# VHH binders against q9y6x5: the designs that were tried, part 18

Target 1, 379 residues: q9y6x5
Amino acid sequence: LPPKLLLVSFDGFRADYLKNYEFPHLQNFIKEGVLVEHVKNVFITKTFPNHYSIVTGLYEESHGIVANSMYDAVTKKHFSDSNDKDPFWWNEAVPIWVTNQLQENRSSAAAMWPGTDVPIHDTISSYFMNYNSSVSFEERLNNITMWLNNSNPPVTFATLYWEEPDASGHKYGPEDKENMSRVLKKIDDLIGDLVQRLKMLGLWENLNVIITSDHGMTQCSQDRLINLDSCIDHSYYTLIDLSPVAAILPKINRTEVYNKLKNCSPHMNVYLKEDIPNRFYYQHNDRIQPIILVADEGWTIVLNESSQKLGDHGYDNSLPSMHPFLAAHGPAFHKGYKHSTINIVDIYPMMCHILGLKPHPNNGTFGHTKCLLVDQWCI

## First folded at step 16 (VHH)

Design ga15
Fold by OpenDDE, fold request of step 18:
Structure ga15 (fold): chain B 379 residues (1-379), chain A 124 residues (1-124)
Amino acid sequence: as target 1 above (379 residues)
Amino acid sequence: QLQLVETGGGLVKPGGSLRLSCVVSGFTFSSYAMAWVRQAPGKELEWVSSISGSGGSTYYEDSVKGRFTISTDNAKNTLYLQMSSLKPEDTAVYYCARVQYRYHSGTWEPFDYWGQGTQVTVSS
C-alpha cells in the first residue's frame, strides 16, 4: 500500500510557544516522533502565501500567492480571503495534492487548507470541505479520517487546517499569558483528539502525520503605529495590502510616491520593487506591487483607523517571532529526534519523498530534512 | 449476516480482573481494525481500546493504559479485552465494534457494527 500523509496546520502557532507553555499531548506526539524547533517561513509571513509554500516548495514570487490581498494590474482581478476561488491566482504552481491525485490509485483530501477548494490546473481535491470557519475541529477531523480510511482510490494525502491560535493571537497578543494559555491549552487538547482518533481507528502507526504552522505572532501596540496618511495623500495611490507589509499601487509617478513615503517612519522600510532585498525572494512576480512598505517588528501600518489588533504577523521572515514549528510522527520519521531549523519550502520535497512523488521544481532542499527520516542518512 | 457477540462481563470488586470476549461472524476478522467501546450510565459512548487488523498495533485510552489489554485470536474470530485493576469508574456496558466508517443519521460514524454489549460492574 502506498504511504499516507496527513498534513495539519494550526495557524499562527509561534515556535517558542512550545517553550513557554505546556503541551502534554503535543509533547507526547513529539516524543514519539520528531521536532523541528524553528521553521523559517517565506516572506511575507502571511497565511495564504506560507500555506501554499508548504505544499509547493516555492517562494511566494514563484508560486504567485504573494499576499492575503493581491491585485493583478493586467486582468484587474483582486484576491482576498473573501475572494480566493479563482484558479487564476493558484495556477502559477502545482500543489502536492494535485500531483498526488494525478497518480494511479491515489486521491487527495482536504479540510479547509488554503487553495484546496479551488480547481488548480483543472484539478480539485477528490475530497474537500469548502472553507467555513464555523465548522468544528471535530467535524473536520471526522471527515479527514473518514476519507483516509474509506476512500477508493485511497486517500494518500490529506490536509487539515485550523484557525487557532492565530485568531486569538491577533485578539489578545502573544504576550497575554492568561488568555494565550487558555487558547494554547485548547490547541493541545485538539492535538490530543487527533491522536486519539487515529489510535481509535488503528491508523496511528501507519499514517505519517505532520503538525506545523504557517507563521508566528508578534506583539503589537497602539503606541507603535505608522500612519500613512501623514505622509501621503490617499489620492496618489491604491492600497492593495496594508500591514505589516503594505503593497502600494501608485496613481501618479512611482518616484513621487516613493519620495513621499521613503521617510515616513524610522520604523518602516520603503522599497521600490526592484530594490526589494534579495533575501526575501519577493521580487519576480507581477503581482508584487511597484512599492512595498515593510514595518519593523511590532509596528502597525494604519490609515485613518487605529488598529485593534494586539498581535500580528507578516513581518520579516528572519524574525524568530514569525517562525512556526514542525512536528511529525509515523513510519517515515524517527522517534525522539529534534532538529533546530529548516526552511518552510523544505517541507515539500520531504513530503514528496514520503509519498513517493516526483516533485515539481521547487526551492526546497531535501537534504535539510534527511535527519528526520528513517530511510535517509543523517549528515 | 454480520454479528458481534460480547461475553465475560459481571460483578467484580475494585482491583479485580475480568476478561471480555467478542466472537465475530460474517466477515474476515483480520481485514478490519477492531475496538472496544463502553457506555456508563448517563454518559456518552467512550472509546476504550483498538487493535489493528494485523494485530500488530494496539491502542488504549489514557484512563485504561497499563490496566487493559486488547488482543485477537484470528483462528477463533475472537476479540479480547483483559481488564485488570478495575475501578468503579470502569463500570459500563462494554461493546466490541468493527472499525469502519458508515453514514448514519446525518453523520459519519467510525464503527459500522457492534454487539449488544456486556455489563461490567465494579463495586465494593
Scores: ipSAE 0.858, ipTM 0.950, lowest interface PAE 0.5, mean pLDDT 96
Fold by OpenDDE, fold request of step 18:
Structure ga15 (fold): chain B 379 residues (1-379), chain A 124 residues (1-124)
Amino acid sequence: as target 1 above (379 residues)
Amino acid sequence: QLQLVETGGGLVKPGGSLRLSCVVSGFTFSSYAMAWVRQAPGKELEWVSSISGSGGSTYYEDSVKGRFTISTDNAKNTLYLQMSSLKPEDTAVYYCARVQYRYHSGTWEPFDYWGQGTQVTVSS
């Protein structure tokens, strides 16, 4: 039988939550599998970009999903969470579910993973749910497991996405121990439900399962705001994305706009596109705007409005608060093994290996995950 | 003409033991994962245990782990549930079910066939 893999994402699950809160179900999952304690995600540390990096193994500049909000100057198109269905935005890369879908006697399934309800390179999963945040985890899980069990051709790769604890992190802030404890308990319970369902169906020993996330969460405050309106008139630029990484499209001379912004705040770095630090791998794409503003951790870029978020993400990907984790279980993985750190782009070549797929060119390093896999030599 | 017939239920004192049997007919027993589920009065259907088609893997709900044992006899086309250290909260009708999704009443259900059930009552 071909190997099967279920990729699960709990949005905004910061890695250190595992150290600061109790997760009996997740810990049991880890005990019987593997854990990567920290996953260094890609810059910017936002939902759409990082989820696409997981399934492509590419930096954002390469796969073309460079933010949750994008603008293409040539086509004049806009991308947002409410406008994400145009294949134009996704076609700069080939996600793993497409690769898998195109294989003989295989099919892919998806429950609301970003991009899975869009035909990419004229290919869409055989089974998918249109994104709807109102759909329960139970329903998503039921569909995914049904497809994994009953599909023909068999589903060999499936994705499952859940919006928590990100939404709550934004609402309460990650430092709200009372509320976040409640939220994270619910997440652990959902993991319990997942495991129980797989056991109930007799899939547990034969299905590879990866539980991960796209980014963490940092505490924000009304006392840490950067007001752009105090530095530059709105008529001089178009705002493509706001916080914590603002994308600026100048309406006047770029240098003039830059000069107005460069000293706007000591808690914000301003970059011309060509001066964006190399370590971000965030330069070589036309969808990256001419000027980027990067707020320091915990600072929020605003216009003449107050921020309603007590937590946010999107900051420097070297910050621990931005890092998610990865746990995995199944025949491909060791039992009771813990690893310190990998890059989020490393997940793609690992998944390709597990599924026996030839990976597209990517930025991941398979060697970083070898110790997680039973069929690999770990030195 | 698929049929599952549960037997072995009864009244038992707390701490007691029962062995449930499920005789299967109409399909190849080893080709499917099988499960025990239970329903107590006024409660929802609860999964208890599953066994893979090969019989190589067994799974249990947390509340019954260490107390219940699921097994099969392929020669007899029979599924078993050995229950020990029974508790009052184990009181329910127990069903054996074939693990196979079916579409019914607007939803996908994980079990397509099950028996009439056998009553297990744990009481002092």
Scores: ipSAE 0.830, ipTM 0.943, lowest interface PAE 0.5, mean pLDDT 95
Fold by ESMFold2, fold request of step 18:
Structure ga15 (fold): chain B 379 residues (1-379), chain A 124 residues (1-124)
Amino acid sequence: as target 1 above (379 residues)
Amino acid sequence: QLQLVETGGGLVKPGGSLRLSCVVSGFTFSSYAMAWVRQAPGKELEWVSSISGSGGSTYYEDSVKGRFTISTDNAKNTLYLQMSSLKPEDTAVYYCARVQYRYHSGTWEPFDYWGQGTQVTVSS
C-alpha cells in the first residue's frame, strides 16, 4: 500500500504547555508514538513563514515568505493575511504537497494549511478548502478524512490547520492559567476526536500522523511598550511590519533612519540588513527590508497607542517560549520514544522520506530525525 | 443489491455474554472496513467498534475495550461482535455498517449502508 501522511498544526502551541497543563488524549497519542519536546523554529517566529518552512525545509530567506506582512520593492506588491493569494509570494519554493501530487497515482489534500489554496508553480493542492477561519475543526476533519477515504488518485499527503491556541494566547497571554487551561482542554478534546475518527474509519494503523505547531507564545504587558513615534517621525520611513520584528523601509538616507532608531529603547535591537546576525538566516532576500527592529521578549513595538495583545510571538528563535513541539504516530515511527530537539526545517526531509519523495534542495538535516523512524539506524 | 442483516440480539443479565452477527451480501466483504454502531433509547448514535477488511486491525470505543471483540469470517461474509461482561449501559439497538463515505442531504456521511439493527437489553 502507498505510504500516507497527515500533517496537523495547532497554531501557537508552546512546547512547555505539555508539561504545565493536562493533555490526556495527546499523552495517549505520544505514548503510542514519538515526541520531540522542543522544535527550534525559524526567525521570524511568525505563522506564515514557519508553516512554509515546515513544508519546504527552507529558511525564510530561501523560501521567500519572510513575514506575515511583506512588501516587494521591485514589483510594488504587498502581502498580508488578507492578501496572500498571489503566487508571486510562494513561487520561490516547492512545497511537499506539490511534489507529492505530481507522482504517479497520488494526490494531496488540505484543510486550510497556509498556501494550499494558492496555485504554486501553477499547481494547487488536489483537494483543498479555501481559507475561512469560521469553518469548524470538525468540518475540516470531515473533509480531510473523506478525501483520505474516497479520492482517486488516492490522497497520500494531507494537511490540517487550526488557529488555536494562538488566537487565545494573544488574547489572554500564556500566563493566564484559568483561560489557557480551558482553551488547551478544548484542543486536547479535538485531538481525541481526530484519533477516534481515524479509528472509526479504519485508518489509524496505516496512516502516519504528525501533530506539531509553528511557534510558541510569550507574555506581553502594557508596561512593556516601545513607542516608535517617540523616536522617529512617520514621514522618514514606510512601515512594512510592526511587532515584535518591525520592518522599516527608509524614505530618507538609510543611515539617518538607523541613527534615529538605534538608541530608541534598550529593549530593542536595531539592525541594518547586512548586520542581522548570521544565526537567523534572515538576510538574503529582497523582501527583507533595509532595517529591522527586534524587540526583547515580551516587549511590544507600537505607534503611539496601547496594545490589545496580552501574548505575542515573532521574537528571536533561540527563545524557548517561541518553540513548539512535535508528536507523531504511525507505521513509520517508533512507539514510546522521546527526543529532545530538532530544527523545524528537519521535518521536511523526514516527511519526504516517509512518503518516498526526493526532497528539493533544503536546509533540513535528515540525520536529526533518524531516531524517530523505525527503518533508520539511530546514530 | 447490497444487504446487511443483524442477528443475535436479546435480553441478557448484567455480566452476561452475547454474540451479534451481521451477514453481508452484494459486495466484496473483505475489501471494506466494517463497524458496529449503537443507539440507546433517546440518545445519539455511538460508534462501538471497527475492523479492517482484511481483519488484521480492530478498534474499540473506550467503554467497551476488553469486553467486546469484533471479528469477521470472510468465507461466510459475516461480521461478529462478541460481547462479554455486559452492563446496563450497553442496552441499545446495535447496527452493523459499511465504512464508505456517502453524500447525503448536503454532507458526507462515513457509513453508506446500514443493517436493520438488533436490540440488546441488559437487565435483571
Scores: ipSAE 0.230, ipTM 0.710, lowest interface PAE 5.8, mean pLDDT 92

Design gb87
Fold by OpenDDE, fold request of step 18:
Structure gb87 (fold): chain B 379 residues (1-379), chain A 125 residues (1-125)
Amino acid sequence: as target 1 above (379 residues)
Amino acid sequence: EVQLVESGGGLVQPGGSLRLSCAASGFTFSDYAMSWVRQAPGKGLEWVANIKQSGSEKDYVDSVKGRFTISRDNAKKSLYLQMNSLRAEDTAVYYCAAKYRYWEAFYEPRSYDYRGQGTLVTVSS
């Protein structure tokens, strides 16, 4: 029988939540499987880009989803979290569900994972849910598990996405122990529901399950604001994306715009596109704007406005606060093994290995995940 | 074309009540979480309340809890805000706003997908 894999994402689950809060269900999951304590995600540390990196193994510059809001100057098209259905934006890469879908006697399924309700390279999963934030976790779980259990051709790869604890992280901030404890307990309960459902259906022993996230969350404050209007007039540029990484499209000479912004705040770095640090792997795409602004951790870029966000993400991907975790269980994984760190792009070649798929060229390193797998040598 | 049109604003005395309405068109209203935001004179935009697509889940900024009630009618593509026990500090232009993926929008004014032109509420003796 072909191996099966379920990839689950809880948006905005910061890695150190595991150390600071109680997760009885998740801990049990980990005890019977593996844990990667920190996953270094890709820059920028936002939802759409990182979710696509997980399933492509590519940096953002390579897969083309470079932000939650994008602009293409040639086609004049816009991408946003409410306007994400044009395959134009996704076709610069081939996600693993497409690769899997194209295999004989296999099919893919998805519950609201970014990009899964869009035909990419003229391929869409056999089973998928159109994104709707009002749909409960239970309904998503029911659909996914039904497809995994009863589909023909069999679903061998499935994705499940949930919006928490990201939404709550934005509202309360990650340092609000009282509110975040409540939120994270709910997440743990959902994990319990997931495990129970799989056991009830007889899938638990044979299904590989990965639970991960796209990014963490850092504490923000009304006392840490960067007002761009104090530095440059709106008539001089178009804003494509804002805090904490602003994408600037100049309407006048780029150098002049840069000069107006370069000293705007000591808590913000301003880069011409060609000067973006190499470690970000965030240069080689036309969808990256001529100037980007990168706020320091916990600082918020605003346009003469206030922000009620107490938590945010999107910052430097080297910051621990931006890092998610990865836990996994199933026939492919060891039991009771913990690993310190991997890169988020490493997940893709691992998943390909588990599923017996030939990976597309990617930025991941299979060697980084070998210790998680029972069929590999761990040096 | 997407349109959000607020109504119901006006002058009211402290302790009074108003009911705001928002008429939506040009998009699938029932697929969007809806919010009221407000801007007081000399201040930035402030989130006031939100309601999920089904109407079953509601949330409020602390300062209006117990006084304001948000509701929606998906069949009429309408959003409402019942405001009771109004205070001087409630004086503001009130906007209705919509968000498809709501997780960031409630607390970031620029993240809303759509927003109306607003209706002025003045609370004064």
Scores: ipSAE 0.599, ipTM 0.837, lowest interface PAE 1.0, mean pLDDT 95
Fold by OpenDDE, fold request of step 18:
Structure gb87 (fold): chain B 379 residues (1-379), chain A 125 residues (1-125)
Amino acid sequence: as target 1 above (379 residues)
Amino acid sequence: EVQLVESGGGLVQPGGSLRLSCAASGFTFSDYAMSWVRQAPGKGLEWVANIKQSGSEKDYVDSVKGRFTISRDNAKKSLYLQMNSLRAEDTAVYYCAAKYRYWEAFYEPRSYDYRGQGTLVTVSS
């Protein structure tokens, strides 16, 4: 039988939550498998881009999902969290579920993972749920496990997405230990439900399971705001994305717009597109706007408004607060092994290896994950 | 065309009650989480309450907890806000807003997919 892999994402699960909160179920999962303590995600550290990086192994500039909100100047198209169904946005890369389905006697399944309800390269996931945030974890889990167990051709790759603890992180902030303890306990219980379900179905020993996240969460405050309106008039630019990485489309001379913004705040870096730091790998795509603003950690960019949000993400991907974790269990993985760090793009070649797929060209390094795998030599 | 039309605003004394309504059209109402936001005179836009697509989950800003109740009728494509024990600080233009993806508890004004023109609520003795 071909290997099977379930990829699970809990949105906004900051890596150090594992150190600061109790996770009995997740710790048990880790004990029987592997843990990567820190996963360096891609810039910008947002949901759509990073989830697509996980399944493509590409930086955002390469796979083309460069933000949760995008604008293409040539086609005049817009991308947003309510307008994400146009394959135009996704077709600059080939996600792993498409690759998987091109193989013989294999199919893919998805529960709410970004891009899975869109035909990419004329291929849509064999089984998928249309996105609906009101659908319970239980229902998502039931569908995924049903497909994993009863499909023909067999589902060999499946994805499961859940919106917490991101939503709560935004509301309470990661430093609210009382509320976040409650939230994270629920997450741990869901992991318990997942494991129990797999055991009940006889999948636990044979299914490879990866539990990860797309980004972390940093503490925000109403005292740390950057008001763009104090620096530049609205008539001089179009805002494509706002905080903490603003995408600016000038309506006047780009240099003039830049000059008005460059000293707007000591807590914000302003970059012309060509001057974006190389370490971000966020330059070589037409969907990146001519000017980007990057707020410092914990600072919020606003337009003559306050922010009630106490946590946010999207900041510099070198910040530990932006980093998620990765845990895994199954026949492909060691037991009781912990690893310090990998890059989020490294997950793709690892998954391809596990599934016996030839990876598309990608930015990941398979060597970074060898120590997690039983069939590899760990140097 | 997408439309959100608020109604039910008016002048009320402190301690009084109002019920706001929002009529939606031009989109699949049941697929969207809905919110009430408000803007007081001289202040920025403030989030007040959220309700998920099914209506089973609700959330409120702390200052209105226990006083305001958000509800929806998907069949009627309507959103409601029952406001009790109104205070002077509740004076604002109240807006109905829609969000397709619900992954934040507090939405910034620009984060909403759709927003109405608002209805004025004035609480004054």
Scores: ipSAE 0.584, ipTM 0.830, lowest interface PAE 1.1, mean pLDDT 95
Fold by ESMFold2, fold request of step 18:
Structure gb87 (fold): chain B 379 residues (1-379), chain A 125 residues (1-125)
Amino acid sequence: as target 1 above (379 residues)
Amino acid sequence: EVQLVESGGGLVQPGGSLRLSCAASGFTFSDYAMSWVRQAPGKGLEWVANIKQSGSEKDYVDSVKGRFTISRDNAKKSLYLQMNSLRAEDTAVYYCAAKYRYWEAFYEPRSYDYRGQGTLVTVSS
């Protein structure tokens, strides 16, 4: 029987929420499986880029989804969270669901994971839902479990995406214990429902389940704004993305734009593309603009306006506040094992191993995840 | 051409009521979550309320909870705001706004995909 894998993302689930809030259902899931306490994600720590990194094992510069908002100067194409369906943007990599469903007697299913409603390399997920935030977690789960049980060829890889706690994290900030406790309890109840549904359908013992996230969340404040309009006139550049990593396409000499920005705020680093720190792995793609601005943790870049957001992400990926967690359960995984950290790009080669797939070239290291797996030795 | 056209603003006494409407065209209205945002004189934009695509979930800024009600009619491509028990601090230009994805919080003014031209609400004696 072919191995099966369900990959679940709860958007914006900061790793230390596990320590600071109560999760009886998730803790039971972890107790019977494995936990990675911190997952080091990719820069920039945004939703589209990190979800694609999970399923490709690639840094953003390599898979080409470098932000939630992008511009390609050669083709004059624009990408945004409401304009994301052009395969052009996604075709610089091959996500695991494409590789999986091209195998003999296998298909893939998706409940709203970024990119799964796009025909990437002329291949769309075999079963999928078009994105719609009004669709409940229960309905997403019902579709996924129906496809896992009833499809020909069988679904061996499935994805499930949920928008919380990201949306509430932006609204309240991660330090709002009262509101975040309520939000996180709802998520724990959904995890309980997921496990119970899988048990009721006879899937629990033979399905591998990964529960993870794309990034964390840091506290913001009206007292920590960087007003870009105070430093440079709009006529000198095109703004591709704003905060906390601004993408600046100069309309005049690049050096002149850089000089106007370099002293704008002590709480913002200004990089020419060639000067972006090597540790970001964020240089070698034409979609990365000539100048980027990187705000310090908890600072918001604005255009002469206030912001109601009390939480944000997208910051330096070395920040613990930007890191999600990973938990997993199933026949491929140990029981009751805790691991300190992996890189988010390491998830892809691990998933390929579990599914018996040959990974495409990637930035992940299989050795980093060996201790999670029953069929591997651990030093 | 995408258009969001607000109407129903005007002058009202404190404690009074108004109903705002927004007519949408040029995009698939039912695919978008909808919001009301407002700008008081000399102030920045403030998110007021939002409603998901199906009308299933609604949310409000604390200052208007219990007084304002957001609603939508997808067949008529229309968004509404019923404003009751109006106060002087509710004086603002009210804008209709649309957002496709939940990823960027609806509560950030620049996160909207589309915004209308606004309708003025003045609450005064």
Scores: ipSAE 0.372, ipTM 0.750, lowest interface PAE 3.8, mean pLDDT 92

